# Designs tried in a protein design chat: VH-VL binders against Ubiquinone biosynthesis protein COQ4 homolog, mitochondrial (COQ4). Part 2

Target 1, 235 residues: Ubiquinone biosynthesis protein COQ4 homolog, mitochondrial (COQ4), of Homo sapiens (Human) (q9y3a0)
Amino acid sequence: SDGAGPLYSHHLPTSPLQKGLLAAGSAAMALYNPYRHDMVAVLGETTGHRTLKVLRDQMRRDPEGAQILQERPRISTSTLDLGKLQSLPEGSLGREYLRFLDVNRVSPDTRAPTRFVDDEELAYVIQRYREVHDMLHTLLGMPTNILGEIVVKWFEAVQTGLPMCILGAFFGPIRLGAQSLQVLVSELIPWAVQNGRRAPCVLNLYYERRWEQSLRALREELGITAPPMHVQGLA

## First folded at step 6 (VH-VL)

Design b06 (from b02 with light chain S30R; framework fv_potravitug)
Fold by ESMFold2-Fast, scan of step 6:
Structure b06 (fold): chain C 235 residues (1-235), chain A 119 residues (1-119), chain B 108 residues (1-108)
Amino acid sequence: as target 1 above (235 residues)
Amino acid sequence: QVQLQQWGAGLLKPSETLSLTCAVYGGSFSDYYWTWFRQPPGKGLEWIGEIYHSGSTNYNPSLRGRVSISVDTSKKQFSLKLRSVNAADTAVYYCARGYSSGWYLFDYWGQGTLVTVSS
Amino acid sequence: EIVLTQSPGTLSLSPGERATLSCRASQSVRSNYLAWYQQTPGQAPRLLIYWASSRATGIPDRFSGSGSGTDFTLTISRLEPEDFVVYFCQQYDSSPYTFGPGTKVDIK
């Protein structure tokens, strides 16, 4: 009997040249349309190998992060108990996460599956990052409009150092009007950077064991402060 | 645990106003969209509209401005009024609970009310 | 509005067999905002599946959903006597929320 097969269910092996071409193409598409989640995902996989190793090693050294790497929890439609989460008190992490999904019309499965990372554990790390991206919008109080997405990318760039997050943070503002760009540069980037530097690594948070925790209490625990202004009406 | 009970007149003449009420027993009344549907005999469901405990409403545009939904938060009740009925409005009408956090998923339903519009 | 079509209109099977029900959308349903409901004639619908593939609490594991974009499938792996009823798909990506015409699973 043989155990031959892919490293994981959606793995597609690629050469270094193919990875370079995928990164270039995905970068072009992500800058053209940041709402193309599949292209953003490919860019993250193809350019972030060194950074993913650093993040994986950081998780291994954290008690909660090590448990996440061991147990491989997933945030997806198949793993969420909608009835349980909806029964939680208003203001709990679980209720606010579901509200975020509902208001922004995003499902947990909106993220593309990992395909182009050749290491199984690193593939999990980048998939985890993608799955917790919506949690970051919830934690930071940011909508999914262009301005809100750029603010989250600045937080993610500071937190993770992933090339895709850095690229999105620096080149995303090209799509903004003058008013939003001024607010971004003068208020929102400083706020996002400060919170990103202060907060523990968000990949080390076992969200699935914190659904009942007050979002306010969790923000206080992580050192995340209220945004300096309401972003939802801007963009 | 959660139960929806509905009532109202089931026999109407053309041009009359349909009035149905739904009462919610058990559970929270806040944080849900309270919704009305109808189902003509042998056909699929049609969404009529919804109301939040604040009084905020959304209606199906196809009902030509004939519909209004109201809420009584103190009694945990919500009501449907459909004006100027005709034979095409003959259907079983249902009230349902919609998740605000999981948009437009309906997990608890009233028993249904057959509404017949005939001369 | 998004128009949903279901096929087949009637599926005649025996207990113990596998049922595969299809739902097609006239335009892409984003973020897997598609649900499946079961309805016994003369009764209110019951939620089975949401987010295209997640089972509602209390729903047996013989029911599964799959698909994305415009093509969605409900699978019942081994039909039980109580499963010979009508099934509807529903999209909740855009208002107005629309349902398919239904697939009747009939015993033969």
Scores: ipSAE 0.006, ipTM 0.438, lowest interface PAE 11.4, mean pLDDT 81

Design b07 (from b02 with light chain S94Y; framework fv_potravitug)
Fold by ESMFold2-Fast, scan of step 6:
Structure b07 (fold): chain C 235 residues (1-235), chain A 119 residues (1-119), chain B 108 residues (1-108)
Amino acid sequence: as target 1 above (235 residues)
Amino acid sequence: QVQLQQWGAGLLKPSETLSLTCAVYGGSFSDYYWTWFRQPPGKGLEWIGEIYHSGSTNYNPSLRGRVSISVDTSKKQFSLKLRSVNAADTAVYYCARGYSSGWYLFDYWGQGTLVTVSS
Amino acid sequence: EIVLTQSPGTLSLSPGERATLSCRASQSVSSNYLAWYQQTPGQAPRLLIYWASSRATGIPDRFSGSGSGTDFTLTISRLEPEDFVVYFCQQYDYSPYTFGPGTKVDIK
């Protein structure tokens, strides 16, 4: 806050434009290091109030979404039975989720706690969104490298309309090399947008009741097609 | 060293139920979708449906009301039942191994079973 | 569903010649979700090419695939006697998985 750059001027805190630039900068920094969950949490909590209300109201109108809002399931190491998930059939959502975590070296507990949302139900909605993010990587077949995170953010931006996701989708590509940027623009963004438009709201899926479901069957239910290329191993 | 062998009755009368079984020899059973196809004489292939070792199934919508696929993981076998057959169901039926995780390609096939529906 | 059409229906060539087989989709298909199969009459199909251009295990290098969007091609650079059989394209971009009607490669 003492002047790491012009964005952090002490005279900035009340300007709408400057708050937008800070949000964009935080999104860019989160994409530079996709494991910076603190920055993602701050962006989501401070910029999404109206959109969170829309998402919550949409969940209330959906039978499965309404159950999620009522029961408030959580995805964390303390709530997951990792032994049970490991015993599930290969190709099931639960087994593929564990494979995703292992391959990408990510923990379910990586998510920052909600601090800046004053409505308890909206706080749950943004917390649910963050916990579901890793599930979206599994559904879309995307790794947690910079390219994979940008693809998921394009899908999330189309699905949720959250300002953080929109900013991340548009500013994230700045960090990519020429080959990855070409593939992103020509192949992956069109694919992510099409899937985001086709799929029902992913916040309405009760993942904890679908652990045994085939990932392939779930993808077909959601209208999600396989990626046009393997993103794992790209720069 | 994966081999699929199929068997079942090839001659049916209209309204009967087709029953075919496919056995898998060699390789892993649990890593794949086990799939049924048919090919009417002189025509292309039609996907019927698939099953995972857990019992999860996907069916072609055109056949969904008449078809069921079952699996016996202990025997490494899976079976097709098609109810209320008619002359349009006359075809060579194939079982095949499909990859999991949404990459729907088929690398090993059974020998085929000609099913004729006539009165 | 996505409808695949193959042309020509029959291709008459001599051994040693190049064969070019076309597959056209009714809707855009990602190149990564198109496969080619070979079928000897009376036998099950054999996977040749997947992801539009990747050869399956054991497939000779005379077989190659290319294309994107709605237009895909299977090329056999020098026909061998055993190549005079039927070829099918398949899309696996969207369920149900659909196949073309086939192209028969006949000896001239």
Scores: ipSAE 0.006, ipTM 0.400, lowest interface PAE 11.9, mean pLDDT 78

Design b08 (from b02 with light chain D93Y S95Y; framework fv_potravitug)
Fold by ESMFold2-Fast, scan of step 6:
Structure b08 (fold): chain C 235 residues (1-235), chain A 119 residues (1-119), chain B 108 residues (1-108)
Amino acid sequence: as target 1 above (235 residues)
Amino acid sequence: QVQLQQWGAGLLKPSETLSLTCAVYGGSFSDYYWTWFRQPPGKGLEWIGEIYHSGSTNYNPSLRGRVSISVDTSKKQFSLKLRSVNAADTAVYYCARGYSSGWYLFDYWGQGTLVTVSS
Amino acid sequence: EIVLTQSPGTLSLSPGERATLSCRASQSVSSNYLAWYQQTPGQAPRLLIYWASSRATGIPDRFSGSGSGTDFTLTISRLEPEDFVVYFCQQYYSYPYTFGPGTKVDIK
């Protein structure tokens, strides 16, 4: 209202045509290089409005989800108490999350800021989804190699219905060799789909209040089963 | 492994308050929604409400004015109070364990308590 | 509140036959947040199926669920003697959680 007019920090207003062009361009870039997190973020923002509304409405009905929408917790190096997390017992969510980040050389701060969503609450929902993506790797036992990312995208597509996740799931496999593609189609996609259907909405978990919970107990709670094979060895 | 045990008064007069308690043996008490159901004779189940170990509650709107659920995390117990009972509240009452967030799998149940409301 | 109706109210079959039980919701149960329970008289319900078609741990493969939106089906491929009990559907898409009135599977 003072000449900036943004609904939230970093908001950039765009027309439907502009959103279509951004979606097409970011989809091409994300398929070319799925490690371009900025392009994946743009794709998600420009294509997901109806799905984000459904996810937000589901969060509003859940006790934890409603608290998350109200309190707007963020996962970043500035909000995480790394010393506290490292002091937690072996096998807790917090310790295993930090181990995942270290082993895979991923930072909580690698998420691009939300820019192209015209609703402030929906912008939070997609940002929350991005920030919990590393939790999904931890919960599913998936590495950050191409095969592991595709498996996580199938889980996310089933869980959220976000167009970016659906596109990543269906077109990501084009980058795989024949052996990995066979394993993906015959074993890993069925496993990811089953777990995605079985698990409650992962956006409704207040991870910041569950750091001390056993990862094994959390997996049991979510109905997530062990992968049929060690994906790390299948790079 | 995990076992739920219920107790409380089974015979009530109209206008009295129903009080039932459920104790959890084995397993973790935290990170689950502890839930109450009832089943009138010959009918389906009715969800009454649930409580998280933090004390956060959700109630069936049809019972919201009369129902309260409380939790005692040190004893691993949770309790149901239903005020101003009448004959329509006659049912078998069950406690159950639900997984966290909105999509519950009720995998462990108490033995049930028959509550009869009559004068 | 989502109202669930089950049909038929009573299903009379013989052991070894296929049973199909229907559950219909008054409004769409998005992402198939529908469960099926089995209840033996005098006992608490037992979870059979969740997410409309996912079998719970320890449940025999003769039990299967299907359906989406407002129409759901529980199928028992070959009835065993212990299967002649009552079955309930439940939606857990929205509060309050609601159950159907039940279908009794009875011996013909």
Scores: ipSAE 0.000, ipTM 0.393, lowest interface PAE 16.6, mean pLDDT 80

Design b09 (from b02 with heavy chain Y99F; framework fv_potravitug)
Fold by ESMFold2-Fast, scan of step 6:
Structure b09 (fold): chain C 235 residues (1-235), chain A 119 residues (1-119), chain B 108 residues (1-108)
Amino acid sequence: as target 1 above (235 residues)
Amino acid sequence: QVQLQQWGAGLLKPSETLSLTCAVYGGSFSDYYWTWFRQPPGKGLEWIGEIYHSGSTNYNPSLRGRVSISVDTSKKQFSLKLRSVNAADTAVYYCARGFSSGWYLFDYWGQGTLVTVSS
Amino acid sequence: EIVLTQSPGTLSLSPGERATLSCRASQSVSSNYLAWYQQTPGQAPRLLIYWASSRATGIPDRFSGSGSGTDFTLTISRLEPEDFVVYFCQQYDSSPYTFGPGTKVDIK
């Protein structure tokens, strides 16, 4: 190819009309089945341009965030040194992240590739957000059940302001039973919002340079507190 | 640093009400469940219940009809009341700081109070 | 409620030996929700292990946890004099949260 080739791997150029159609279709599909990572990804890419620009600008102003934008680390099976992470002390971020992946049978590679963002740097920002989502479950101590996922989505909505996260936070609770919904509204949403406001932007955290750090110490550094409810016993 | 200090009457007659109080020094009060446990002589711990700063409570079903936990957020104190005691309620009672299953579950404890129900 | 059973009730060993303590649950417990505590006589319990195998802050490397389902193990690789105390397992997978009856580690 020539020097004017695609902006990044998997990039698909789209018009404003095409972006509108993709946003409408992916929003309908994500509401119908929020576990479809591909449709959630398309919704995020087609509706988040202004918010992604704000997030990118915030990263540029943070010393750690600026390094992330410059070096563009990726979290995937091909970039993770599993042997190194397994050798770390129990309770370190790296060991707890591996335990989270194993227990929940989640792969770092489960995220859809970025396709519909027309700016290379913003495409990296949304891809970074997707790749650190599992780290947020680890940081917040939330399981991957429906209730835990909704709590994480409220934290993400407050932290990022991404339209996809806001939609997930507000419409995800439709899938909950009455007891879980009451606990979510009375205890867990206030907790998630408070921690989301207090914590620095999680996109500014260079996770790949903090694998050895105690998860407890990292939570204290970020101002993340224990949840007000034990959520695993609830659906 | 966080410290829990507890106090209350340790000698009771059958049918009386047990009252214990725990005070929290240091750290955040509003971000944790404040918990009561008991340990009968020579046996393991039994979870009694927990309270959040809002007054929201969870109780062990085996004790639910007899137990109440209250909180005073201004004093950073929480209290246990156990009604209609009998000899089976003889135990060392502990207060503790509780948090989510993704963290250390009970990391700070009070010194314990021996409660004896005499016959 | 989930009932936890610990074996042996008393384990008699010498300093420097390996200790293996068992905790068995009456029904399946997720490994995410099993903890181990240490208790010196006359004192409150101290958290050692959570998530079946994660060591609490300040806990020495000689302590390790393992297991899944209904069978869990606490291992002390090389007993030190201060380790001759009582150990309890706890599940926090379902309410009410329950503890085992304890294993006492005695010096020979």
Scores: ipSAE 0.000, ipTM 0.415, lowest interface PAE 13.3, mean pLDDT 80

Design b12 (from b02 with heavy chain D31G Y52D; framework fv_potravitug)
Fold by ESMFold2-Fast, scan of step 6:
Structure b12 (fold): chain C 235 residues (1-235), chain A 119 residues (1-119), chain B 108 residues (1-108)
Amino acid sequence: as target 1 above (235 residues)
Amino acid sequence: QVQLQQWGAGLLKPSETLSLTCAVYGGSFSGYYWTWFRQPPGKGLEWIGEIDHSGSTNYNPSLRGRVSISVDTSKKQFSLKLRSVNAADTAVYYCARGYSSGWYLFDYWGQGTLVTVSS
Amino acid sequence: EIVLTQSPGTLSLSPGERATLSCRASQSVSSNYLAWYQQTPGQAPRLLIYWASSRATGIPDRFSGSGSGTDFTLTISRLEPEDFVVYFCQQYDSSPYTFGPGTKVDIK
């Protein structure tokens, strides 16, 4: 009905019991295969609502974050002007983001839609997090191989405290070979944690207003340092 | 597992155009700046310029009027042209892979080509 | 552009000794965007150190980098025979990327 329509276009109302069941099932699936982005998304939506409120409140207290919550920009194939991004200077955020997508064969549209969050603003916050995940790969210089994904998850876990990021960070390493695991534990986790603590909340960055900014200058602004090694060559 | 191989004419007369090509084997061609350097005998390295897979270029201002770099993404090759050469252009020329994303590190290099400009 | 100077120009040492190589920038290098390369005669340079202090993959732990701002140092804790080659520093803070003139490590 009119007054009881969905809170947003893909919203699915669920009971606490249904949320518990979805959380248990998606956690098991995400642990078995971290590349199942749909299961990671369900886990995030069904277990993270308290953390999402904290993140939303953090954004409200930041001038740029508050503007993002007000205007609700989206990052998708339909909202990105690929031609304009391609025309930007070499080394700009927008140009490097396009390069990341091309090199890793990733589309902004591959992210699962938000379905199980019962608050429209919190649903936007988790959707925003998902859409900026690829920007984090670009900011951190991490590829989408399993080692790179785990490094990004450690950064995200420190930054957001989302249960799905914490689980991905702690259990993702199970999939790694001995050499990559050694490098992860001795070099990359300390680096990711330090940058996660140093950087301001990445959800507070209005990326759509920073496409022309040098990626180097943005990293300097955020206090993000280059990785201790070239991760793409290791995995 | 990335290897760069370079070739081209090494003997030139003043006023001629230098033409060198570098081919990339293994790894991803996208996501990097493909870079040319030179090293005159007994001196340090000089960066010439760089190009990405889309044809976007950056050149050393000291050479910008004479240099052009082109790319053939389908062949994973990039080429250097330096016009109006003179004796000061005598050097070993190297191609190299540069990281994109503002971290300009050069981790893989071609074998080098000695270019001699003499009358 | 940022001009890099290296000292000494030539360093004469014996295997097993400690080598200390200096690189100075004409202006401050932001965020430690400084790298060190090794060059064997007749070969292309090899990346050793980046971000002033991080070792590249496959580089032995006897190589270490330090410094910030305008003063940077490459240290080789105990020279091996293969280390008697030329070393260059490079800044990548601003374009054009510039290299030092090199320090030659000679066997005594």
Scores: ipSAE 0.000, ipTM 0.412, lowest interface PAE 13.5, mean pLDDT 81

Design c03 (from c02 with heavy chain I50E; framework fv_zilovertamab)
Fold by ESMFold2-Fast, scan of step 6:
Structure c03 (fold): chain C 235 residues (1-235), chain A 122 residues (1-122), chain B 107 residues (1-107)
Amino acid sequence: as target 1 above (235 residues)
Amino acid sequence: QVQLQESGPGLVKPSQTLSLTCTVSGYTFTSYYIHWVRQAPGQGLEWMGEINPRGGSTSYAQKFKDRLTISKDTSKNQVVLTMTNMDPVDTATYYCARGDFTSGWPDAFDIWGHGTLVTVSS
Amino acid sequence: DIVMTQTPLSLPVTPGEPASISCRASQSVSNYLAWYQQKPGQAPRLLIYWASTRATGIPPRFSGSGYGTDFTLTINNIESEDAAYYFCQQYYSYPLTFGEGTKVEIK
């Protein structure tokens, strides 16, 4: 019944003090190992409440974003018609997303569940952001190696203002070698920032209705330019 | 129907600038990258650079970066290769080739021009 | 730069026999590998892309295999028209690089 159970299936209620402790602990762990997606998720949930409200309000004002909030589409193995995506033309968003998953050995289901957000709609917004992250790799042409993840984090930081994205963007480069760091600072960060400023909010894009669209055409619609170089072998 | 055609001078003197034009037909000019590849007589293939005809963004092999410029003219469906300070070792057949870069990744070259031989001699 | 090394550089073959050409990358190129055929006086022709996918119009006697650093082009039941140079190419990272080429000659 209404109010009798949890707000959503994995919700854990926490006090402001508990959220502060979770944020501090998860930030330390995420900085030590950025591939601990569970710790990155906890950090995002415990520090992003104000920013998530802003993002949710932006979605409400956009016709496509409002429809996403109403229908709450999910990107997972159970919701994707992989056979249909495989039948799409080469170069379409759906085919390129599958190529991204195969090349990087990533599953749509690798994301941690949302636990520490006390508003059901905001919990959906942060979960949508996490599910869209792999789609941003596809849109930006970035692999999941350290350099590629940092580039995507700079784009996300500019786009969303989420504290976890800002921290990832600024502290991620600490793990790079000198050559990758030079390329990141001189070429990739300016490119990511420019695209982040030009593109409309990526949370407003109904990806599940765009599978057949050419990735090139979608990039042009969003004001995203192709990457200045192939970064797969650099980091 | 889909064709790439190179054109330009067959002879260039040492220290002069080379200008080659690749004219495309039979497809949407802005939908594919155009690459330049050269082949010295009896030798292998050497990638020189690429251009995205939509925005004009370019990438060059380091060997050529200081003297090679690739540009486009969308009104004429043409890509132009300009290379300064030609040397006899630059004698080669120059090809333009079409590559898909839709996902942000380079792809194989499915359509090639016929090639144009450029001899650098005094 | 990723260096692509082809072996053998010269391959005399008897009609009807299988021919095999190897291509080795100096570092992993995943499956971003293409094979081209070039006959004298002609532009290269795409045979195989994504390491193992045949291009449109390419006969099934041509096949590609491999992943990472080691790749093979196989021509089963070789025909006299297959006498040509063969080049591998990686398109994994810039600059795009080709192998030295293999000359296939029919004995």
Scores: ipSAE 0.014, ipTM 0.457, lowest interface PAE 7.9, mean pLDDT 82

Design e02 (from r05w with light chain N35D; framework fv_recaticimab)
Fold by ESMFold2-Fast, scan of step 6:
Structure e02 (fold): chain C 235 residues (1-235), chain A 122 residues (1-122), chain B 112 residues (1-112)
Amino acid sequence: as target 1 above (235 residues)
Amino acid sequence: QVQLVQSGAEVKKPGASVKVSCKASGYTFTGYYMHWVRQAPGQGLEWMGYINPNSGGTKYAQNFQDRVTMTRDTSISTAYMELSRLRSDDTAVYYCAREGLWDYVWGSFDYWGQGTTVTVSS
Amino acid sequence: DIVMSQSPSSLSASVGDRVTITCKSSQSVLYSSNDKNYLAWYQQKPGKSPKLLIYWASTRESGVPDRFSGSGSGTDFTLTISSLQPEDFATYYCQQYYSTPTFGQGTKLEIK
């Protein structure tokens, strides 16, 4: 029948108190183990409502972002044409994204589903953010080690203002060795902040229509500059 | 279209300094490292160093670090390479080259200037 | 520094020939975290600047004809031209960019 049904697949309604408890617990666990993707996802969903609304409104004002909100493209194993991506020129967004997945042994489906956001459109926005995160490593030229993740989190914090990204940016560095920490603070954070402020919002990029675009052309369009140093060997 | 246009040929005496310019156009100058590579007559390519036009950060090859200075002027999208205390064996064509597809390791040189011939003779 | 060794130093060939140039590095230029070999091939014609042909050992630069191919991994690399054209007679250089860049000594392709 045409019943009320859930707002979206996997939606779990929660009270403000329950959201507060989930936020506190997931923040503690994410700081203890940042590789717990499920805890990072819960933290993002329970702390970001106001920020998600701002991001959604920003997307509505952008022609490409508005199209994304209308069409709601998804980046998942079921929606990706891996054969098409494999056939693209090397150095294109699609080929480099595929390489990122293969080398890091990450599936687009490894992200936890959105559960604790009570607005269907905002639930899409945070899910889109999660699906886009892997492409930010490629766009910024950052590895998936802890240093690279922290740099990407600083870029995301500046770009989105999501509490999860801010928390990750400020507390992630406690896991770094002395040399990596010094390079992060003196060189990489200023660079990430500069690029985050300069670049248009990455949520407004229709990645699925840009698979063939070269990374050089895309970085030029977004105003993303080369890192202040080659970070190979830092971890 | 990406272009790197270098300054004209120079003839210098031993002990003098030379400053070669490389003007970039067709892309965001601060987006990519600029490298300098030289080639002596009939010989191969020798890397001299780089500058990051965004940060001003530089790295020089060991053989040149006491004689080379790399700078840039972002207002005119121009990189400079100054080599001091010139010797006759510094006679070479000097190239600027853009590091194109960068990541956390180094990148390859996707565009090169036309070269500047520097001749050092008495 | 990583030392690059090319062979041969020169070779003579005819239009239509398959040509192979070899490059060896003194240590691996494979970065295990992204599975990329930081090796490039450049073509230089007399009186002109070098032109990028291949990067990441096997990726052809935009606009480079498909007769040019790169292969190899770690320390041993090959540039192949499947069917030489008149415009291909030039000097070819390999270059590592795993660390501070170093070039091979070059291979001069001459008309037989």
Scores: ipSAE 0.565, ipTM 0.798, lowest interface PAE 2.3, mean pLDDT 87

